# Ledger of designs, part 20: VH-VL binders against Cytochrome c oxidase assembly factor 8 (COA8)

Target 1, 167 residues: Cytochrome c oxidase assembly factor 8 (COA8), of Homo sapiens (Human) (q96il0)
Amino acid sequence: APERGAERRDTAPSGVSRFCPPRKSCHDWIGPPDKYSNLRPVHFYIPENESPLEQKLRKLRQETQEWNQQFWANQNLTFSKEKEEFIHSRLKTKGLGLRTESGQKATLNAEEMADFYKEFLSKNFQKHMYYNRDWYKRNFAITFFMGKVALERIWNKLKQKQKKRSN
Short names: E, the ipSAE of ESMFold2; O, the ipSAE of OpenDDE; V2, 0.75 times the mean of E and O plus 0.25 times the DockQ between their complexes.

## First folded at step 11 (VH-VL; framework fv_pabinafusp)

Design W4 (from U1 with light chain Q27E Q98D; at its last look DockQ between E and O 0.47; V2 from the best seeds 0.00; counts 0 for: pae E 5.5 > 2)
Fold by ESMFold2, look of step 11:
Structure W4 (fold): chain C 167 residues (1-167), chain A 122 residues (1-122), chain B 112 residues (1-112)
Amino acid sequence: as target 1 above (167 residues)
Amino acid sequence: EVQLVQSGAEVKKPGESLKISCKGSGYSFTRYWLGWVRQMPGKGLEWMGYIYPGDSDTRYSEKFKVQVTISADKSISTAYLQWSSLKASDTAMYYCARLGDLFDAFWYMDVWGQGTLVTVSS
Amino acid sequence: DIVMTQTPLSLSVTPGQPASISCRSSESLLYSDGDTYLHWYLQKPGQSPQLLIYEVSNKFSGVPDRFSGSGSGTDFTLKISRVEAEDVGVYYCMQGIDYPWTFGQGTKVEIK
């Protein structure tokens, strides 16, 4: 049975898309957020008589999802590690301990944390630029194949062509 | 250099099993579909089926659907064509060939293996 | 299945002369995306097939300029403007529009 597709992959941080995918993406379903990437995985429907073109689209979407989850899992991990390292370094420079008198982790004020955020963005600029380029390439490819699949389905409906690929 | 290298010629008896190989190099093996083509002695080319080595998903021509098994081992960039019980009518040259990748929508074969001659006789 | 019919099945050509091979399909190879999925391969003696022309008229990389493809719908032609000794072999057309993909029966080109 058809379920809705993974809209969150299509709205990754840098992207705005004018393209509305064909109904194919609405026939999949979305799982809960992944622990490390915080993205919701799509669980893809495999139709009984999947055409070679439909298979190519599904595999491209699956591999793009895996690629996207890995990128954001790595970025989230890097962000957390570098944040803790920054806090530790600044506390040490100020001659302060890593813990308050109550045993809680010591932290920095908002102005000091703003320095971290600026440095993190600066250090990761190239990596995010490459991610955006690859994201656009993948998104355009997926959109292109969704269009081709839509045309194939119209063609097969008119000609009943998909029946020939059964068995 | 992109190439497909197939295993050597085989001489078998009817009823024996056989597994021939096709090793890809010089490209991302798991990203491209790979197909198999049969050429019977003195005859033309016949499409047998293909595999996507990344997840081992396969498609067979109806004629070959139950006669052969197409598989791959992506850890060694190798695809396989296998018979559980050979017949004399399986005597032929078998080619592997590379198809398009995930980003291209083509189903033609741009790189071919050298072929594996399979002879099945008593 | 789409039937691909080649004519002639055999062709003897004097070196330096043109050659023409016809391929006819039982159904149109024009797809709704506007592309026509007709491809040509050459199998030289003792060799595996090699791609010559994809999608009717596009020469594959490294294919000599003397090869050209044309046609539409159900009728397609491969032309060799000046046949050379290295062009000897069997030429196959193939459709890639409807699975299973099918080949023509082949056209053997020989030098006189």
Scores: ipSAE 0.127, ipTM 0.647, lowest interface PAE 5.5, mean pLDDT 83
Fold by OpenDDE, look of step 11:
Structure W4 (fold): chain C 167 residues (1-167), chain A 122 residues (1-122), chain B 112 residues (1-112)
Amino acid sequence: as target 1 above (167 residues)
Amino acid sequence: EVQLVQSGAEVKKPGESLKISCKGSGYSFTRYWLGWVRQMPGKGLEWMGYIYPGDSDTRYSEKFKVQVTISADKSISTAYLQWSSLKASDTAMYYCARLGDLFDAFWYMDVWGQGTLVTVSS
Amino acid sequence: DIVMTQTPLSLSVTPGQPASISCRSSESLLYSDGDTYLHWYLQKPGQSPQLLIYEVSNKFSGVPDRFSGSGSGTDFTLKISRVEAEDVGVYYCMQGIDYPWTFGQGTKVEIK
């Protein structure tokens, strides 16, 4: 009995974009779009005297970015696969080949593709609802920490000004 | 249940290396920081440092920065405290503690390990 | 480093009587966000430390109502309204505002 090769589910490699910002950068850098997720990764700046709140904000942003990259990489892979299967199935049903007489990849019309998009969205509706809920939760937490860090930075600047006036 | 389980008691000689462990369970190990606290015999608590297991970002007290190494393996939800060369003065109880949720503004140690007794004697 | 000073270092209390422990910091523990980063821990005999109170006055989950925390700036107090036999141990205040985090010397609570 031939060993049914375990279809290695092509999990989108967690390809952290190899974009490395310049070593002397004091700012966050935006990389090129990731080939799987199509999201632009952000390289977060690490201050020399990073506060606990700044660290927590940075970690939350990084973890949220990784979460988003993985979600969209997997969604894009699933979408591409299901789209190709749909096209092949519909062409076969029409008695059409996968290639036109000109050798081009056969495509479906806009109406047939609209049916695919509707079905895909319907099938993935619950997944998108959970994603949206978690996306809001993460972004609200990030925004809250951004506010706290902003206040911290203001306070530290005021303390430094007072110390300079006392000397 | 959320718990931290530390490795057993250690008896060592001066100059020996040691690595003790703290395993987290019942929670997302990469979502929380993990700290180490020393308690010398009959003395109070001393904060040594902490690690974020998600990326192994570590901070030390200046007193401990050269004396110990804090590390983590997130794949097995385990943090480590390591000495390259033990001294008699390293004889103490060592506690790991969970601190700070990634989504929370709090910085308190809410869950503690049972402690690891390290005895360094000639 | 922020120095945490506890008083008294030892307290012997009759069961059912109140107890009070003071903790003083060398610097203000009030942060820019309005939170005060003072926490209280209890270490019972032969046990690991446990969180009692966080941010001056907030009781941790499972902490009895007889415990209360108060204070502001540099002066903080832990109160036990009616001391029970299970309250025996060493109490520590801790600051979490600046690195390194520092503990008080501890206050040993014993029953008379």
Scores: ipSAE 0.763, ipTM 0.905, lowest interface PAE 0.7, mean pLDDT 91
ESMFold2 (binder alone), look of step 11: mean pLDDT 90; pTM 0.920

Design W5 (from U1 with heavy chain S28D G54K; at its last look DockQ between E and O 0.63; V2 from the best seeds 0.00; counts 0 for: pae E 2.9 > 2)
Fold by ESMFold2, look of step 11:
Structure W5 (fold): chain C 167 residues (1-167), chain A 122 residues (1-122), chain B 112 residues (1-112)
Amino acid sequence: as target 1 above (167 residues)
Amino acid sequence: EVQLVQSGAEVKKPGESLKISCKGSGYDFTRYWLGWVRQMPGKGLEWMGYIYPKDSDTRYSEKFKVQVTISADKSISTAYLQWSSLKASDTAMYYCARLGDLFDAFWYMDVWGQGTLVTVSS
Amino acid sequence: DIVMTQTPLSLSVTPGQPASISCRSSQSLLYSDGDTYLHWYLQKPGQSPQLLIYEVSNKFSGVPDRFSGSGSGTDFTLKISRVEAEDVGVYYCMQGIQYPWTFGQGTKVEIK
């Protein structure tokens, strides 16, 4: 069974967590949820005799993971920032303070917050549509390369048998 | 317009170090492999190795892995080929070339730099 | 490593006449995905190499129709139907199926 290593983090936002798998691992590792994206990163195993096709597949998977984590980390931060700005603006329009009498941050009711959610979804509609199309492109490519790698491995096994019989 | 622009010609003595550059423009430099090709005077083309600039993952032809270092600085879209101690036999033209990106299933060089002539003589 | 052998090493042609360059590999260039990864480059005098044909027979963008490639397995041919003065230079075949990638030794094409 693979051994999971300790998670390492710093405060700098990035697309991928700073989790470091143990040395001598021969398996992919799945880390804890990333603070910003809330997605679990995969740390990929690199075989000793990785073919060029296997390398392209691994990097495509790595970059797709980074792209996905960056998108959701950015959306989560944007959502939080715009939510606070919306609440601040609406409280100011109503002549209310940013804090309750008990010192807690003032909030808006569910109907008022529904306006924020509608605006946020409308504003981000095109961005999420492009994300979905890019997601399809990436997952089709990954599936295609996975098939090619599977064929390559079968071909190499058959080629080794062919060479042994011909020699 | 996709192009690769290499640093200028170099004249060096044996034992000196050298770092030549290849700057990519007109495309996403971090998403394409970039390779180096040597051409000795009057000779054919020799593959040296490649780099994936996003993570600096490199792969060398066995002949060159001890002799040169391939690196990249993705923040300025530039790849490098460097020697710690030049030999007269390193006299050659050196080309950088763009290979495919993550979505291509094969390896060929569609864009080439203009070449950097390195002359190593006493 | 896969050895790529070109013949002839030099070729003199009269303008307007055909030219043919052969390239042989030490192993099949048929890849596991069913494609054949043989490519042709031209290096004109004083210039960088440029891609002519990829995957045996596909002309790269901007390459004249007089260039064609053919072949399979270990034997490949580049043909120029009517050689023009601008076609002079050294032609290289290259395999892209097994690292390290390797080139043929080159075929110099000259006029006259």
Scores: ipSAE 0.375, ipTM 0.713, lowest interface PAE 2.9, mean pLDDT 84
Fold by OpenDDE, look of step 11:
Structure W5 (fold): chain C 167 residues (1-167), chain A 122 residues (1-122), chain B 112 residues (1-112)
Amino acid sequence: as target 1 above (167 residues)
Amino acid sequence: EVQLVQSGAEVKKPGESLKISCKGSGYDFTRYWLGWVRQMPGKGLEWMGYIYPKDSDTRYSEKFKVQVTISADKSISTAYLQWSSLKASDTAMYYCARLGDLFDAFWYMDVWGQGTLVTVSS
Amino acid sequence: DIVMTQTPLSLSVTPGQPASISCRSSQSLLYSDGDTYLHWYLQKPGQSPQLLIYEVSNKFSGVPDRFSGSGSGTDFTLKISRVEAEDVGVYYCMQGIQYPWTFGQGTKVEIK
């Protein structure tokens, strides 16, 4: 019995673009778009005197970014694969080759592609609903922590000004 | 059930190295900070430091910064407290405790380990 | 560091009577977000500490109704309306506003 080769599930390599910001930067940096997710990664600055709340906000933003990168990398890979399979299946059904007489990749018309998009969206509807729910939950939490950190920074600036006036 | 299980009691001599462990279960170990608390015999509680297990980002109390190393292995949901060279003054009960969730603004210790007794004697 | 001072350090109570423990901080525990980062822990004999009250007055899950926390700024109180035999142990206040986190000395509660 021939050993059915374990189909290596091409897990999208976790190759978050290793964009390294300059060592002396005191700011967040935006990297180039990731080749799989098409999302621009953010490299978060770590303050020397980072508060526990600032640390928590940074960790939440980092995790949310990683979550988004993984979701869209996998979604784009799935979309590209299913799109190619759909095109090949439809061309075969029409008795058409994968290449035109000019050697170009054969494409489907806009109407046929609209059917693919509708089917793809319908098939992935539940996945997108869960993504949206979790996206709102994460962004709400981030916004809430951003507000708290802003208040903390204001309060610390006021205390420093008072201490400078009393000396 | 959410729990922290610590390693057993240790008896050591001055100058020896020691690493004690705290294993989390029943929750996402990478989502919560973990802290260490010392209690010397017949004394109160002392905050030592904390770690974020996902990336091992660690902070110490200034009193403990040069005395101990806090680390974690997220693959086995375990945090560690380590001494390179024990002193008689390190004789104490050591507790690990779960701190706030990544999504929570609270900084309290809601789950505690059973404690690890460390005895350092000549 | 913020110094936490508990009074009394020892309390002997008759079962069914009320108990009160005071905790004073050397600085205000009111944070910029309006929350007050004072917590209460109980360590029963031979056990690990357990959370009782967080942020001055919020009871942790499973904590009996006889426990209550109050206070503001620098002065805080833990009350037990009717002390039971299971309430024996050492109570600690803790501040969580500034690193390092600091505990009170502890208050030992015993039954008469």
Scores: ipSAE 0.792, ipTM 0.917, lowest interface PAE 0.6, mean pLDDT 91
ESMFold2 (binder alone), look of step 11: mean pLDDT 90; pTM 0.913

Design W6 (from U1 with heavy chain Y50W, light chain W101Y; at its last look DockQ between E and O 0.01; V2 from the best seeds 0.00; counts 0 for: pae E 8.0 > 2, placed apart)
Fold by ESMFold2, look of step 11:
Structure W6 (fold): chain C 167 residues (1-167), chain A 122 residues (1-122), chain B 112 residues (1-112)
Amino acid sequence: as target 1 above (167 residues)
Amino acid sequence: EVQLVQSGAEVKKPGESLKISCKGSGYSFTRYWLGWVRQMPGKGLEWMGWIYPGDSDTRYSEKFKVQVTISADKSISTAYLQWSSLKASDTAMYYCARLGDLFDAFWYMDVWGQGTLVTVSS
Amino acid sequence: DIVMTQTPLSLSVTPGQPASISCRSSQSLLYSDGDTYLHWYLQKPGQSPQLLIYEVSNKFSGVPDRFSGSGSGTDFTLKISRVEAEDVGVYYCMQGIQYPYTFGQGTKVEIK
């Protein structure tokens, strides 16, 4: 449930952000960082005369963005969850409470936290390897289709110029 | 492993509505275009249209644009072809077929359903 | 619309003999990316269509070596080096270049 509607304001401004995407645009545009993933989404322009190849490229880009957004949103939540679980587990083993006497959340020092970071990297190593592999696979495919679309557009321009001159 | 299973044969009268289904399994349903192909009795194949189930984006052959509606329910990996008012001329075999995925440029149909025979007669 | 024309529309062949099916398009199927999107399907009696050849000459998975495709531009050919009983059915060419996607009329192959 992202706050996508908040970027399009229907009421008078009183303290909201200045940026508001247009209802219709002839260009892609980049929005503010997503709350959960911290990634800036691209909002894609859909041309009137979109070819099958252009449509496939756009959907590949959209799907890749959604995949990337979902991965990092989930990863941020997993990191926070596992960090808290580790801290609580280690405090319990030391016989300490979850809060200090002042009511502040108890934490571990940097040396104690080093074990968490090592365990987290090890536990999530394969997941991040597959993410990197898939990220490169997706970006290679996008680049390949961008090349195909570029050639299609050049070809169509040449065909259009030939037809115009022959008339 | 990859399969498209269509709903059973239908016998209908002119003017009745109909919705036939195509359920995909063994692959990521939302990542492949899915299309419908008509074959009238004793005739060849005609492309009717495509849907991308991930966002329900559809394309129709101009011939069929007014006659049918193509839809999908990605939660159950099922695509649909529907008529609001059948005509005798709608009597045909209807196939669903999968188009290649987003990672390639294949515009051929590599997996076909078994077909749904629709008979419309008085 | 791109019109796909097949010849012959019907072919009776003696088992073990070669067969050849021609497909002509009303415009070039060579795409700006250097690939040609011409595909061949076989519909065996009582069955749904199945892919044989994609992009002119590439055999789809499980297609016997006796099938081959060739051609360029607007003129394409499907060849069967030795027709067998299992090859009976209707063969269709299809263009995948632009909407609406179109098929040839079909070539019915029968055994004499």
Scores: ipSAE 0.022, ipTM 0.627, lowest interface PAE 8.0, mean pLDDT 82
Fold by OpenDDE, look of step 11:
Structure W6 (fold): chain C 167 residues (1-167), chain A 122 residues (1-122), chain B 112 residues (1-112)
Amino acid sequence: as target 1 above (167 residues)
Amino acid sequence: EVQLVQSGAEVKKPGESLKISCKGSGYSFTRYWLGWVRQMPGKGLEWMGWIYPGDSDTRYSEKFKVQVTISADKSISTAYLQWSSLKASDTAMYYCARLGDLFDAFWYMDVWGQGTLVTVSS
Amino acid sequence: DIVMTQTPLSLSVTPGQPASISCRSSQSLLYSDGDTYLHWYLQKPGQSPQLLIYEVSNKFSGVPDRFSGSGSGTDFTLKISRVEAEDVGVYYCMQGIQYPYTFGQGTKVEIK
């Protein structure tokens, strides 16, 4: 019995966007859309005197970004593969070639493609539900830490003002 | 109390149609998914599919996709499982179960109906 | 489809003794959110299935402390520290990571 090779799920290569922000930037930078996920990566600024809370927030944001990039890269790859397979199968069923007489790639009509999209969304519904659940959890945590960091920054500014009034 | 109450036992002949029901109470019916699980006599549990009553979105196991139809009437907090033409092989216990929360997105079956026994005999 | 394999399929236990049921999945049940979508159900004789453990190790409401779940990836275990007469029934593991949801074959637990 031939060992059905475990289809190596082609994990989209983590295309680390080679976008390097200017070294002297004191701000977060938004890169171009990633070629796989179509999401714009954010390059987070690292302050010289980063607090533990700021570091935790930065790490959480970075991890959440990486998670989002990976999810959408894989979804887009799956979508593209399944779309191509659907088109090929439908063209074959119609007795049509993959190319028109003009040499153009044969396409399906909008109605046929609507069926594909409906089926694809239905098939991936659970995955999207899990994604949404985790997305909310992550963003809630990010928002919580943003609040903590904001309070910390206010407190530090108040301490610095008191120290300047005492000298 | 949160509960699922199923319709009573059914005795049918091959070729007959059947629609069994599962009524939810004690919770927001449109917030949770309802799944159907088959258990053939002396066998294990088989997931058939689910419905989200809020928009009537449904999913089936490939094994059951052509064999049954899952539907819901949210106005009366009731889900249905139906056959157009019963077979002797459809003889089983059928359970409805609540799964998933729209807000928490948990995917375990936390509440079960009492089951509906369907007997198909010539 | 994900294949769920339970071992043993039958277990006869003396009251007060521990029991252990293994469940293996044909693929990892760990999702990217860090949760593992393995659940345990008990079907007592003549009753509907009931949830015991969700997401590997979380006890459902009303489940006695003698029940515990463990495992990771593809290998999972349900343990009963002291089997009682009320624990008689068929135990099922279930994966909830992809459609179709699939159950193990069931493990029948009986009292000696």
Scores: ipSAE 0.024, ipTM 0.602, lowest interface PAE 5.6, mean pLDDT 88
ESMFold2 (binder alone), look of step 11: mean pLDDT 90; pTM 0.921

## First folded at step 13 (VH-VL; framework fv_pabinafusp)

Design X1 (from W5 with heavy chain A105F F106S; at its last look DockQ between E and O 0.70; V2 from the best seeds 0.00; counts 0 for: pae E 2.9 > 2)
Fold by OpenDDE, look of step 13:
Structure X1 (fold): chain C 167 residues (1-167), chain A 122 residues (1-122), chain B 112 residues (1-112)
Amino acid sequence: as target 1 above (167 residues)
Amino acid sequence: EVQLVQSGAEVKKPGESLKISCKGSGYDFTRYWLGWVRQMPGKGLEWMGYIYPKDSDTRYSEKFKVQVTISADKSISTAYLQWSSLKASDTAMYYCARLGDLFDFSWYMDVWGQGTLVTVSS
Amino acid sequence: DIVMTQTPLSLSVTPGQPASISCRSSQSLLYSDGDTYLHWYLQKPGQSPQLLIYEVSNKFSGVPDRFSGSGSGTDFTLKISRVEAEDVGVYYCMQGIQYPWTFGQGTKVEIK
């Protein structure tokens, strides 16, 4: 009995962005678009005296970024795969080869592709709804923490000014 | 159920190395910070430090920074407290505790391990 | 470091009577975000510490209603309206506003 080759599920490699910002950077850096998600990764600056609140904000931002990268990498892979399968299926049904007489990749017309897009969107509607809900939840949390960190930084600056006036 | 399970009691000699463990279950181990607290015999609680297991970002109390190493293996939901060279003064109960959710605004220890007794005697 | 001072260090209470533990910090525990990072823990005999109150007055899940926390700035109080036998242990206040986090000395509560 021939050993059924385990289909290597092409898990999108956890694409650690190869972009390394300069070590002396005091700023967040934006990398090039990821090849799978098409999202630009942000490399977050880590202050030497990072407060617990700043740390939590940074971790929340980083985790949310990773969540977004994984979602879109998987979504784009699924979309590309299903699109190719759709094209092949439709060409086969038409009795057309995968290549034209000129040797070009056979394509479907815009109307046929519109059916694919509609079906794909319908099929993934619930997934997108959950994504959007979670996206809002995460971004609201981030925004709230950003506000808290901003207040912390203001307060710390005021305390430092008072201490300098008292000496 | 959310639980932290620590390794068993240890009896060691001065100068020996030791690594104790704290395993989390019932929650996303990578979403919460994990802290260590020392309690010397008949004494109060002392915060030692904490780690964010997802990336091993660690903070220490200055008192413990040179004395111990905190680490984590997120693949098995386990954090560690390690000594390179034990002293008699390291004799204590050591607790691990869960510190706040990534989405929570508070830094309190809501779940505690059962403790690991470390005895260092000649 | 922020010094946390508890008073008394020992308390013997008759069952059914109220108890009060004070915790004073060397610095204000009011943070810039408006939250006050004072927490109360109980360590029962032979057990691990457990969270009782977080952020001055918020009862943790499963904590009986007889427990209450109050205070502001540098002065905080844990109250037990009616002490029960199960309330025996050492109570600790903790500040979480500045590193290192520091605990009070503990208050041992015993039953008469």
Scores: ipSAE 0.718, ipTM 0.882, lowest interface PAE 0.8, mean pLDDT 90
Fold by ESMFold2, look of step 13:
Parts: C-alpha cells; structure tokens; sequence
Structure X1 (fold): chain C 167 residues (1-167), chain A 122 residues (1-122), chain B 112 residues (1-112)
C-alpha cells in the first residue's frame, strides 16, 4: 500500500453522510472509497444563491479532488502492475515457476520485496515531489478562498443588520 | 502564445439563427472562465455572461439571459454564443475574453478575442 | 446593478502632456475580503479591448510605466504621465464586485 496514499485518507467513515435525510443539500457529503484511488469523494453543497467567489471556491475544491483521485488511482494501478512484474522477473531469474506446487501465487520474502519497495519509491520520487508541491499550492489557495468566503458572508450579514437598524 | 480567435463577421436577417465561435489556444482552455462582451455600434462595453468550459457551468447577465445561449466544446477548446432568432437590435460587435483561473481572486479579463461583427438587417 | 460613471467622456491631449480619467461607482468597490475590484481597459481604434490596470493600481504585464491607477471606495483615477500617439483610444473602467459586472461608458482620448 502506498505510504503517501494512506497519509491522506479521509478520517470520516464511509456512509456517515448517508444517515442524513435526502434533503440535506446544505452540507457536503462524503461517499464510499473509490475502488481505484481508495479515497473518499466529497460531494459539495451548492447554495441556492451562490456568489461568484463561492462558485470559484467550489470549483477549485472539486477540481482538486478530481486531481487527487486521478493521481492516486494511477499510482495504485502502477504499484500493483510493477509489483507483479518485479515478482515475475525475480522468480524467472531464480528459475522458479509463477505458482507453487499447491497452486498458490509464488512470492518473494520480505528482504526481496524490500528491493521492490525501494526501487518503486526511487523511480517515483520526482513524481511524488511534484504531487506534494501541487497539493500544498492547492490547499493553501483553498484555505485563503475559504477565508475570503467567510468574510464575505459575515460582511453581508453585518450590512443587512445595519441596513435594518437605519431603516 | 495565449490567443482567442473568433469566427468571422456575419450578415443576417431578422428571425435567423446564428452561432459564433471563440477558439482558445496556448493555454489549458478548461481551467479558465470565458466571458462574452457586447459593444453596440458607437457604444461602450456590456457584460453578457460567462462559462466554465470544464463543466459548461454558465451564468448570464439578466439582460441577456433569455436572448442568447453560451456554450462550450472543451474537446476543441471552443466557446460559442448563439441566438435562436436574431433581431435588428442584435447588431453589434461581440468579444470573447478569458477571465482568471481557479487561483485568481479577481474577475478581470486578461486576453480578448478580435471580435465578431454581427449585422442584422432586413 | 452598480453604475460606473466616467469623466470626461472625451479628452484631447497634446503629446507629452499628462492625462487623467476619473471613474466613479454608485457604491463602494471595496469588497469584504479587503480587495478593491476596479479594472481599466483600453480599446485602441479598430482593436479589441486590452487590460491595463487590475485591482485599482496593478499594471498588467507589458503595460508601460507611464500608466498608473489610484483611488479607493467609489472614486478612481487612471493617469498617463506623458501621453503618446499609441495611447489614443477609448478607456473603460469596470467593477468586479457585484454581478453582473459593469463598465463605465468610456473616455475617448485623442491627440490634438
């Protein structure tokens, strides 16, 4: 299992949003883990009177989720494929079959598999560095947008209260 | 080089339909909002509406909401402005313009198309 | 809708002299996030508009240093320190605080 994927897993259990009424459109909803990325998607609430700034924040969050799902889905598939290729290659080099006498899939010991792990991490090091850079850029921007939206909502409520008092 | 290239001038009769295009190049077309601006003969600029090409989410100025349709085909990096039934009052120059991406806090237009002159006359 | 009012509507300037264009909004363009969403565009004769200044005072890439923007609240100014022949055209201010976004009526700048 990829270490980076496990670090970014959602903490909320699958189905926690499902216990709410179907008409809880005012909350984000967390779905079950995606079969390829192993990440839980967030289904974002769209307010009825969404401002242009709120729209931009929502799309940034949606696009960041899609980007993250695509990255880890690809990494999980690459990891599985290259692991099988590594095992098959090492078994062939030893002159061994791909299956044991019992029909089980032949494996390598922990020390031999450590070679795969090291090579996979080394091969993908720059890819994961670019992912981390982009991940922090995206989350930093999302945090600032969330702050701007929060101020927008407070300011609008304050203006409404002042307008009512002056009238 | 970032460019927006619009379709050529059109001469139409009232009641005819029309679809004009705006093709983006030199950038990720799906990551930037794209807007449309009208300029009537001898007049200033009017905001019409915008689209986010990735999901075709559109917003219109109320003045134009039922008069035009804004759409996009992201597979060919092209946005469209269309009328189902043109009026003489639709005679104008129409510009497309690129707005900011997801990381821009402001809605200014940094790249403009060359414009499409639409003439509607009986 | 926020009404944007430009003055003057027409300006005739001797080359090398300064020029100022005023833009006033019907309500403050200072947004709740602390930014002011006032932008300036130039439409040269026979051309499409081009961005000059965004968010009051920030010059867009490739805009000459002779252009500057200032102002706050409802009152904004675009200045050209020394007008050149290539600066001829119609200047528009635009607000980006309240949808739909709106433009001023334009200020035509001509060389005398």
Amino acid sequence: as target 1 above (167 residues)
Amino acid sequence: EVQLVQSGAEVKKPGESLKISCKGSGYDFTRYWLGWVRQMPGKGLEWMGYIYPKDSDTRYSEKFKVQVTISADKSISTAYLQWSSLKASDTAMYYCARLGDLFDFSWYMDVWGQGTLVTVSS
Amino acid sequence: DIVMTQTPLSLSVTPGQPASISCRSSQSLLYSDGDTYLHWYLQKPGQSPQLLIYEVSNKFSGVPDRFSGSGSGTDFTLKISRVEAEDVGVYYCMQGIQYPWTFGQGTKVEIK
Scores: ipSAE 0.404, ipTM 0.726, lowest interface PAE 2.9, mean pLDDT 84
ESMFold2 (binder alone), look of step 13: mean pLDDT 92; pTM 0.944

